Miniprotein binders against q56419. Designs and how they scored, part 247

Target 1, 326 residues: q56419
Amino acid sequence: MEGRTLEEVQEEVFKRHGVLVPKKELEDLAKALEEAGLLLTEKVEARLKEEEEKLKRERPMRLAGLSYPEGEREARAFLEAFRASYPGEGEEARVLLMPHLEPSRVPEVYGAALAALEKTPPPERIYLVGVAHRPLKEKAAALPVPFQTPFGPALPDLPALQALDALLPFELFNTPLAFREEHSLELPLFFLKGRFPEARVLPLLVARRSPELGEALKVVLRDFPGLLVLAVDLSHVGPRFGDTPLTRTLAEEARRRDLGFLERLAEGEPEAALAFLGANPTRIDGVEVVASLLPLLRERKGKVLAHRLDLEAPTLSAVGAGTLVL
Key: E = the ipSAE of ESMFold2; O = the ipSAE of OpenDDE; V2 = 0.75 times the mean of E and O plus 0.25 times the DockQ between their complexes.

## First folded at step 16 (miniprotein)

Design nb1 (at its last look DockQ between E and O 0.94; V2 from the best seeds 0.86)
Fold by ESMFold2, look of step 16:
Structure nb1 (fold): chain B 326 residues (1-326), chain A 113 residues (1-113)
Amino acid sequence: as target 1 above (326 residues)
Amino acid sequence: SREELEKEIRELIEKAEELQRRAEELAKDPNTQEEAIRTEVESQRLLAEALLKIAELTKDVDEAIEAYYKLAKLLARISELARRLGDEELFRRAWEEAIKAYDRARELLEKTK
């Protein structure tokens, strides 16, 4: 009924059926539909409150049996298969950039991350920084609870999280529901927990660039050293993302943007990496995370271990993924 | 004396609350946005002073640690507001003070090990 008057509806019913429905009956129907919608809204709100309370205690697996195996034995074999997909050797990471794209689409990119972790001494904690796919109340958020994995719970580093919150101009623990289905944390965490089962985790999401987050993390990392992981994807091109269908030219541009971005990061020049993207024409969503973490990326040199621009044939679209160690 | 400190703290908080309400009212008008931010900075500065006095009054080390963490957060907020004003000196000074408050909390935590 939105956008049309009751008189217009009444007239159309008369034209189609030869009867005139009184305006009162149409008004009653509209009120009944509105009331039913309000009752459904209350049911949905009650369910969301329940889910939010559950998330204040733990974050359960959502992708087990879909993106990775649920059982620990099968999950271990899965990790080994992914490592085998990357024939090279890794390099020790103080900072690791890795994807959050569906693992089966870019197995060698995740394999490269595993190769880097093989060369990395087990950290006491992992700062896992993903990209929020649901709105946050603030620029960034954390969820200070165990995240379930096939390898057991990834326990939060509560002292480090509280210290981080103390240095931010906003409440860090602000949007539990945004974590409910957040694959940018869950998919990388599977690989990280599988390799570093004893490490605690700071599960962080960025919705919008926050220079304050990077400055605060620099102080917190001084007192709570650990592995910094940027769990980000690269270019997003094609009709699924608002472009024309994928062409060779668009794919070549996406690959050039991805690699140019990664190489400038590898040179310790994160501002130059962001400037290289300009208006970000290929929609690298990792830019908000990088822009937040500039103080932690400056002057830190490293190496690009892997890259893939993965085609989504049904949508004529593509997504880039890479592995970078610093 | 303890009574004088408690009175001073209450007066700081009351004035800060008045300034916060004024800042919120000023923020409604696009023509007074800068004044709103400057008023909020002054409100936060008074709260920071009150919070520091509370931290000095308490005998419970856990409460002192919490107070210094809260002070650090408040100073980080002042720093962010200064950035929005383009006030580089306040931005830098407030952030340095936030780190000092944070470090004080860390020192107290180390002593309780």
Scores: ipSAE 0.820, ipTM 0.923, lowest interface PAE 0.6, mean pLDDT 90
Fold by OpenDDE base, look of step 16:
Structure nb1 (fold): chain B 326 residues (1-326), chain A 113 residues (1-113)
Amino acid sequence: as target 1 above (326 residues)
Amino acid sequence: SREELEKEIRELIEKAEELQRRAEELAKDPNTQEEAIRTEVESQRLLAEALLKIAELTKDVDEAIEAYYKLAKLLARISELARRLGDEELFRRAWEEAIKAYDRARELLEKTK
């Protein structure tokens, strides 16, 4: 935040989170942070410490009543409507790549994920790997607590999380506050918990590529089999992301990169998928996650079920989303 | 004797802590980064040796499981440090040993169920 305007912070939050935080809320937060920043060191530290202590027990819903319904009955109807938005059939998934974008923006892409989950036997556990939109102390992190959902709490697999930590060269259980508002886990988890109510979850965040994470998970998956879910978005193009307003040419380039990335993943060539992006000029969100999970993606063939480049009309910007099964 | 072994473990830990402090000091100078990493590797090796002794000598199964998991983590750290040094042999060997330590912890856990 040092030296950034509220608009730049809003833009960054949107770039990272796909959520437009109202300027007023950011102003209130900034004012709270300024009022807090001058007076805040002790009170904010105390509040952050309190929030951190709460996160030792559970992760509450943050987007209930906003991105999805809070009530279970309404939540089930929501799932059914999203499934209905995808006219196709799914395939059994051992690995599922799905978006974490606001569900209402790309309903058919989430519908495709639900279609895949219909063909997937109920897993004992789900490895849910999201994108860290806040800084982490380490390259990756986990939060070993229940995540609240309209379908009840998603319970952590503590034995599998402990096993994973034992094979990492860093502390896995770091930066709990990064999970507090992280939508890249919350949104996919709604759909996953709704479909697999009895599955335990390993909620993981990646901030930077961690090849050691993929190697560790490869070993852990031997003893703790489960569904691997990559909760990632694709291209981010337009003024919100530093480009000119969306044009046909820019949209075609974003689609080309998104599909080229997904197709190479579907062929079991994740290194080729990363190489295809090069400097990643359209800012595919999932690059660091894929780069961390290479050992788990190699030689796995699958299918792209859905793709969309969704226009945010007020900003003339667009975000890519896709669903891939392996 | 048990007492001699406990003494040896303490000596390993103390020496490892000394090397860790040295590594941290070396890491402050951009010109000694490689030496800092090498010194950290040696510190972690001594701790790994201490943990292995604890795991093998303890009569408490829970303590053994914990020690093997901690050992696996140290060996994983050594592997990563070796990669940074370009030491491919140590990188591979340390990772293989990390998996062995992990497997030993898992075996003990399964027996306690």
Scores: ipSAE 0.842, ipTM 0.935, lowest interface PAE 0.4, mean pLDDT 91
ESMFold2 (binder alone), look of step 16: mean pLDDT 87; pTM 0.840

Design nb2 (at its last read DockQ between E and O 0.97; V2 from the best seeds 0.87)
Fold by OpenDDE base, look of step 16:
Structure nb2 (fold): chain B 326 residues (1-326), chain A 113 residues (1-113)
Amino acid sequence: as target 1 above (326 residues)
Amino acid sequence: SREELEKEIRELEEKAEELQRRAEELAKDPNTQEEAIRTLVESQRLAAEALLKIAELTKDVDEAIEAYYKLAKLLARISELARRLGDEELFRRAWEEAIKAYDRARELLEKTK
């Protein structure tokens, strides 16, 4: 541990290996490392290899029973409650920007996404683009396996994934371990699968801006039409993210940046949206995703359906979430 | 002749592999990064020529589809490498050719359904 806290190690392991090791397991691992030294590295490597092999077959639920219900009946009731939390009507989406934040924090924002999905004809496939909170070998990645949900498995569109890979200058199917615990795909997928049970999915992660991804997807979408979903959060402000505790001024700045970003996207000006953020001092999460998908966002006009800056009271921090239809 | 063409394909592949190794060696020195990228572009161009010949000559539709998809990927790589070099013409041309190769693969796939 060389003077690092368990939390720092957890974060580092999360960042390096795409694994959120429970603190207790880290404690046990730290104790075991203290006791067994080098043997734990081999055991960890063997376990990671086993998990990687499992991810060749399916991606299991990680947040079932935590962020959403595991049972189908309860999951349907969950969807209905979230839809009810948004009093408005949605619009048909060709592109949907929605959050990946813990659903209970921003129910009306997810409700707005559900409202949009109600007005959207069932797509044959969903291009689900999330944020890689862990390093990827390449700028972007896909996992071409079924993702488990309470509504059954979300099946991959293998032909469309193959077509996309053929147009990328890097191997699309990289870093499978990054998908193991990635909530930016799992959480939105719950809502998407619940609404569109027959849709195939292309689960994509972006770690760094990849303009080539947007260009490739533009071609693929011609032959493999579907709903594009950007699963991104907005501003991250407060002590958890290196700021002072949330103040009215800081919250107003976060909201200004979130709304200014979303409004410019709604106007079909994604480059202007990125330029508006500058150095991104409020740490809008979706910047790299938007930057990767510029060819698909240009000239598309839409509407901001919902926005919330949600306070995490224990840390006096806040995260922005929004729903945008294009 | 078919034999002559198969020989030509092998020669292209061998040259591509040689240039790939050279590019990897050049990439180890920060002072030769541009040369490494240029060498890599040439390697991939030769490999692309080989794949195109395979795709056009094979009587196996599945082999042709695979070759065209591989060709599209190589051309996409060339395009990105060209962008890094600031070669806008090659960037554009390679991408256009990548789409053509992709389209050819898709056309063949649709015929096999």
Scores: ipSAE 0.851, ipTM 0.937, lowest interface PAE 0.4, mean pLDDT 91
Fold by ESMFold2, fold request of step 19:
Structure nb2 (fold): chain B 326 residues (1-326), chain A 113 residues (1-113)
Amino acid sequence: as target 1 above (326 residues)
Amino acid sequence: SREELEKEIRELEEKAEELQRRAEELAKDPNTQEEAIRTLVESQRLAAEALLKIAELTKDVDEAIEAYYKLAKLLARISELARRLGDEELFRRAWEEAIKAYDRARELLEKTK
């Protein structure tokens, strides 16, 4: 009825069907439709509020049975298979960069992360920094609740989270709904919780670079030492991401950019790593996280353990994933 | 003297709230954005001063810890606003003071352990 008067509608109905519907009945129908639409809007708002309140208590598994097994026994076997996919040795990590790409696509890259973790003393806590795929109200956010895994709940480090919040110019606990479906935390957490069942977690998301976060974390890590994990993917190229179809040239460029980025990080030169990417033409996922964490990455030397640029045949696109220890 | 300190705290909080409302009004006009930020910095300086007095006045250790954590956050906000104004001296000093307030809260928490 938008753009039409009730009289015009009435004329159309009479013209087509030979029945004159009183104007009052058309007015009643229009009112009923408006009321039903408003009630539906209220129900959607109530549902979103309900989901938000639930996320203030816990974050349930969303990818069990899809990306990893739901049962603990099967999940343990899954971890063992991934470790076996990487034939090399790891080394101790104080900082670990690992992917959040679907694990079955890059098994040896996750295997390399597991190899690093087996050389790493069990930390008291893990600073897990993912990439926000939904908007945040601020540059970064945390969700201070247990995250469910097949290995039991990953408990939040509440004292460390409160300390971090106290050093930020914005409220850290700002967007619970953004965590509801965030795979950049859930997928790495499966591997981390499986290897470090007693570690507490600081589940953090970055939407936009926040130098303030890195400076605050440097202070908090002094008092609450732990493992820093950058849960990021690398290049995203091809039609799914707005490019022409994947060519050998584009794939070679993406690989060079991925490896050049990782290698400069491994040299303790995070500013050089960012400068190497320029405008980031292959859309390396981790740029905002690295830019946020510069104070924690400077002068930390390490090693690139694995890299794959994985082809998505149905979309003629590719995504890069890597494992870096510092 | 204690009565004088409590009066000062209330006056600081009232002025800070007034300046915050003024800053919010100034922020509505693109032509007064810098003035809005400067007004907000002054509001937050007064609020930070009030929190520091609360932290030093209180005999409740838990209240002191909370006040020092809140003070650290306000000083971090002042530091970020100073960066936006291009005021490098205030940016650095406010951040240093934020860390001091944070450290004081940490010291109190460890002592009450």
Scores: ipSAE 0.841, ipTM 0.934, lowest interface PAE 0.6, mean pLDDT 91
ESMFold2, look of step 16: ipSAE 0.837; ipTM 0.933
ESMFold2 (binder alone), look of step 16: mean pLDDT 86; pTM 0.830
ESMFold2, look of step 17: ipSAE 0.802; ipTM 0.917
ESMFold2 (binder alone), look of step 17: mean pLDDT 86; pTM 0.829
OpenDDE base, look of step 17: ipSAE 0.850; ipTM 0.937
ESMFold2, fold request of step 19: ipSAE 0.822, 0.828; ipTM 0.927, 0.925
ESMFold2 (binder alone), fold request of step 19: mean pLDDT 86, 86, 86; pTM 0.835, 0.833, 0.836
OpenDDE base, fold request of step 19: ipSAE 0.830, 0.830, 0.830; ipTM 0.929, 0.929, 0.929
ESMFold2, last read: ipSAE 0.830, 0.816, 0.833; ipTM 0.930, 0.920, 0.931
ESMFold2 (binder alone), last read: mean pLDDT 86, 86, 86; pTM 0.830, 0.831, 0.834
OpenDDE base, last read: ipSAE 0.830, 0.829, 0.828; ipTM 0.929, 0.929, 0.928

Design nb3 (at its last look DockQ between E and O 0.91; V2 from the best seeds 0.86)
Fold by ESMFold2, look of step 16:
Structure nb3 (fold): chain B 326 residues (1-326), chain A 113 residues (1-113)
Amino acid sequence: as target 1 above (326 residues)
Amino acid sequence: SREELEKEIRELEEKAEELQRRAEELAKDPNTQEEAIRTEVESLALEAEALLKIAELTKDVDEAIEAYYKLAKLLARISELARRLGDEELFRRAWEEAIKAYDRARELLEKTK
């Protein structure tokens, strides 16, 4: 029935089974299948509405016990272990780029972020900008509710979120369900809340580049100073991402593109960083976020603290992660 | 003159609503996409003018703050649409006015603390 007429279905049944099924029976079956699909759609929609209402109150942990410990004591020990994975010193960050890749895959990269946070005065608020892995109704979105962590709730900065919304050409609070499973906020937030327990958060997602977001944030940051965090991963290479199997040559190219991108950001040249990637052949994850935030990145010099291209042997693929302070 | 201002606000809002409906109809046709955007800009400009007059008329500081935040948002939308049209002057002017409206709301919020 995949684009076939009832006559074609009837003919095929006769060829295969030697019986002529009346057209009425085929019509009844088609109607029943459509009704079943409609009923499933109604149940899914009702469940999604219920989940959306829950997200209007809070965003629960989804990765506790999986990516980080659920208990506060174990979570603090986890942070200390990750810091110890990076033997270097950090630098003060006004802007921090850090990954959202599974922490156990890149412990020293998260450790470098913690080292930077050690050098960073506790901010009143954190602008946490992740990558939407589900569609948004607009180019970007926020969810103005507490995000649960093992260190207690990360409270939203409601006045700053309202101010940001007022300067955007679209409704900022537009896709609550996109936040339900969004690890690009939850994983960095664990580290940020553990280090800055008193900071409020602006949890932001970018789906598609929005120059308007960066211009609006530049104004809002003037009135609501805080730490800007780009929670992004770098290259994605190999068959899992549509390439040939990971080779030494492909891995070297991915590393070169990751580091070239980060170094140009560190020089205060975000447009040059984007131009360096061209068509983005190694699929650096942070492009849409950086492209949205150009006004906040221009002429801000800094340092690359860490980088790792992490191998996925079973998939012959790899993902890059880095830590950059500006 | 207050009664005259309120009449002007209603007339602006009514015309803006008519233009918005027209823009939505034009947006359905791929061949009239640019005209749809220009019509939406005209609608938003009238709505922004009405909102500015509301902000000037109101005696309630909380209503003024809300009006200025809404005005900033409309002007940011006009700026974004102007960028899509390639109208650099409107893009720049609308964004500057959006910031001014935002700053006015912030100023009022600071005074009421």
Scores: ipSAE 0.848, ipTM 0.937, lowest interface PAE 0.5, mean pLDDT 91
Fold by OpenDDE base, look of step 16:
Structure nb3 (fold): chain B 326 residues (1-326), chain A 113 residues (1-113)
Amino acid sequence: as target 1 above (326 residues)
Amino acid sequence: SREELEKEIRELEEKAEELQRRAEELAKDPNTQEEAIRTEVESLALEAEALLKIAELTKDVDEAIEAYYKLAKLLARISELARRLGDEELFRRAWEEAIKAYDRARELLEKTK
């Protein structure tokens, strides 16, 4: 919170995570951080250390009862409803690009992802690559622990994670606290675990483009085949992101950039997709992930199954979401 | 002899540590960043040589697997540092050797199942 208002923090969290943290919770957190400011260094350090120690064993659900149901029966009904929101049929995925935005905002986009998963043979493992909305010590990180879901724990593929670490020029198992509240993994994982209960998972976060990650994964995928999932959002436009309120022109530009990005990925031209964005004036979220995974995206042809630019009416802002199969 | 080889490994590790300290000192000066990276590459190369000797000489399969995985990581690091230096040949060669070390670890792991 270095000089930022609670509204700016809320905005940033929402920008990054697609989750609107209630202002009161942020106020309570800020007040806790302020009241805690001097004495909290030790207590916060102790709590952070305790949380870090807990994260050595498991990653608990953070969004259960908020973004998705906590109970398994209700969670299954949730999946079915989301699938029903997409009227189309999916295709078999080797690579799936899907959103990590709040599911209720873009149900048909998640529905399209579920449709693709219906046509996908159960993978032995899922490489789930999300966006780090908190700083990482390295360009990318993994958390080699079970992730809790309503469908039971998503278990890590430790042998594949070890193999990946061996081919990276940095320590893969860094910044465990970045995973604590990272929604870019939790939300997609709900859908993935619900569809593939027996799949092992490699939960990965990208903070900055890491070409070495893509090259390492290319080798690892040879020995440890699985489904690659890019959990990324698309354009972020409007006042929350530094723009004017959403206009028809701004929305058309966001859609143009989102679709132009996805279409070039669907053609197997990920470098062209990145080049098309230029300075990325509509702030497509998935750029660093795509830039890291170029070796795995090249020459793979696929299909855009869904796209939505979702209006957040209270802020007159919008976020793009898409589902792409390769 | 085994003793001679163990001595050689220790000597490589000691030299690598010395070079690493030097690289860290050089990295403090913005004018010596390239030299710092080159010195780090030299350090890592000596460590890599030590690990290769360990992997090839150990009778413990688990130790060999660990050594090859560590070797792969060091070579991957060398590759990335070479890229930063603009040394495309070393970049490519180090990465190819990293994959070989990784493959050796995987081969041993599959045999132990």
Scores: ipSAE 0.846, ipTM 0.936, lowest interface PAE 0.4, mean pLDDT 91
ESMFold2 (binder alone), look of step 16: mean pLDDT 87; pTM 0.851

Design nb4 (at its last look DockQ between E and O 0.94; V2 from the best seeds 0.85)
Fold by OpenDDE base, look of step 16:
Structure nb4 (fold): chain B 326 residues (1-326), chain A 113 residues (1-113)
Amino acid sequence: as target 1 above (326 residues)
Amino acid sequence: SREELEKEIRELLEKAEELQRRAEELAKDPNTQEEAIRTEVESARLLAEALLKIAELTKDVDEAIEAYYKLAKLLARISELARRLGDEELFRRAWEEAIKAYDRARELLEKTK
């Protein structure tokens, strides 16, 4: 934390991950980082190396007891409550766009995702593509280890991951530490694992648009069919993101951009969706993911099931979330 | 002869390594970026040729599978480098060949199950 206050870090984590990390955890992390950062000593390198070595075996839960319940029984009740928050019916998904925002902020949007999953035959595997909020060595990365959930470990599909790596012009298995604190995978994975306990997972992160990822996945999906999930948020507006406090005009613009983006995706026109955003002045989070997956989104028609622009009252900021089925 | 082929593979690998080192040196100068990419493509082509020979000549199915997967990755890299150079023909051709190499690996894997 080079001179940043805990509040600024909390704000940054929330900006990036849509997760409000408790100040105490940030204090502990800051203390750990101050204790670690004052001494970029052999100890911090050793600890990072140890954590990296642990990530070779499994990715532990980071948000259990915070964003979702740790216990399986409570976790199931949590899923049911979220499903109940969406009054509609879902559609069968081949591609699911869903949020990675803190679930409590947009329960009906996650509920819509669950509704879609109810209409979806259990996939053999799930391609879960999240947003990298930390730098990656490459444009995209995967972590080929079990991800812990309250429903048991989400096991990686190693054969499919190997096949994907073989078709990428870079090393897919890079930057394991980026997965340690990445919430864009953990939150959607809770819902996905709860619904499809037997599905294997390909946990993918995108830092920058990678057209080669979409082309490679298109080939891999032929041999390794599965559900594609885009775990992305939409607009980020307000003081936390460099805007004035949320006004009706700013909220209407955010909604217009979110819905215009989702509707064009629902029409099977992902390039038009990207073009519609232009310079992306409302900071739609999922742009790099969509740009990477164009070959898989083209000509696929679907339906927008839910959208919400959620106000964070303490910061007078808002984040958009949506659920789209293709 | 097998020995002649092994020699040829070694020679390809040695030349590829030399070209790769040269590409890395060229990449340090902003003025030689295009030459660096071209040199990397040449290195990768030699490696691809070596891997193909290994894959086709090995009696070990696991070695063949590995060689074809490595070949696919290398061809994918050539494709991306070609794109950076604006060579659309090489971009397309290298990608098509990458898929073929991948398919050969998959075919062998399925036969071993």
Scores: ipSAE 0.821, ipTM 0.927, lowest interface PAE 0.4, mean pLDDT 90
Fold by ESMFold2, look of step 16:
Structure nb4 (fold): chain B 326 residues (1-326), chain A 113 residues (1-113)
Amino acid sequence: as target 1 above (326 residues)
Amino acid sequence: SREELEKEIRELLEKAEELQRRAEELAKDPNTQEEAIRTEVESARLLAEALLKIAELTKDVDEAIEAYYKLAKLLARISELARRLGDEELFRRAWEEAIKAYDRARELLEKTK
């Protein structure tokens, strides 16, 4: 009935069924559908308002029992199993790049992050920068509330968050609902909180590159030192992401893009890393975060500890994940 | 005198509000976007002047800290608007002033430890 007049609908019904439906009956039906849509809209709106009010107080676990265990003892065993999946040693991190992909898909990549954390002195706070998968009202956002984990609540560093907001040309606390289901913070946070139970957190999302965020963070980190974590995934290739089915050639391209990006970051050359990707043909999702944080990444050298391009066999697609220490 | 400063602040706020309304009207027309941004910078400059006067007028240290944080944010906004205009001098200077206002708030917070 999209784009049709009521007369056109009457004609179609008559031709198909041999029954002329009076205009009034069609008008009554249209009104009933409109009223039903208004009721659904009201219920959805009320639910969203309720969820937004809850997020002003705390951010509950959404992935417990799905991506990691809910119980603390089981969660600690899970964390240790992931460390064991990486046979190497870590390095001390001032900046850590780690994935937000489902942990069971890339266990040694998360294990490498844990190895880096065991070499890292416990920070007073963690700047956790993820990728917004829902629209934000601004280029970036934060949610200044406790994030629940199996290891207890990750408490926000409110003074540092307020200081950061004071140096931004936009309101930092702008889109609470975007955090409701945001796995790019929840999954890395599980590992970070398990390793640094006393650290406070600045939970940050980037939707679009914000050079202002990086400049502000450079000032805030001077006064509020801590661990900077880029919680990002790498290439996304295959039919799920708009490509042809995964081929050896596409997989080789994705791996080359991932490693070239990480290596240039490890050389302290974040602008070169972005330039290497060009139009980002393999859809590395870390680009907007790196582009926001250039002042914090320049001239900081380090090491790529792990990488995997993980196959999604049912969709003939793949996602890359890596661990980088700077 | 306090009354003279309060009058100056009120006049700054009134003019800034007038300029903000004008900037919003100019922003509705794609052909006046640059003028809209320049008008917003003028409004923000007046607001920044008012905030600085408030920060210096108040004897309540908590109010001064809040005013300096708000001043820093407004100066960061002026810096971003200047970047959009291609005004490199204002972009850099406004950002430097934002950091100074932020530093002043931090100094006051440290004194109250």
Scores: ipSAE 0.835, ipTM 0.930, lowest interface PAE 0.6, mean pLDDT 90
ESMFold2 (binder alone), look of step 16: mean pLDDT 86; pTM 0.821

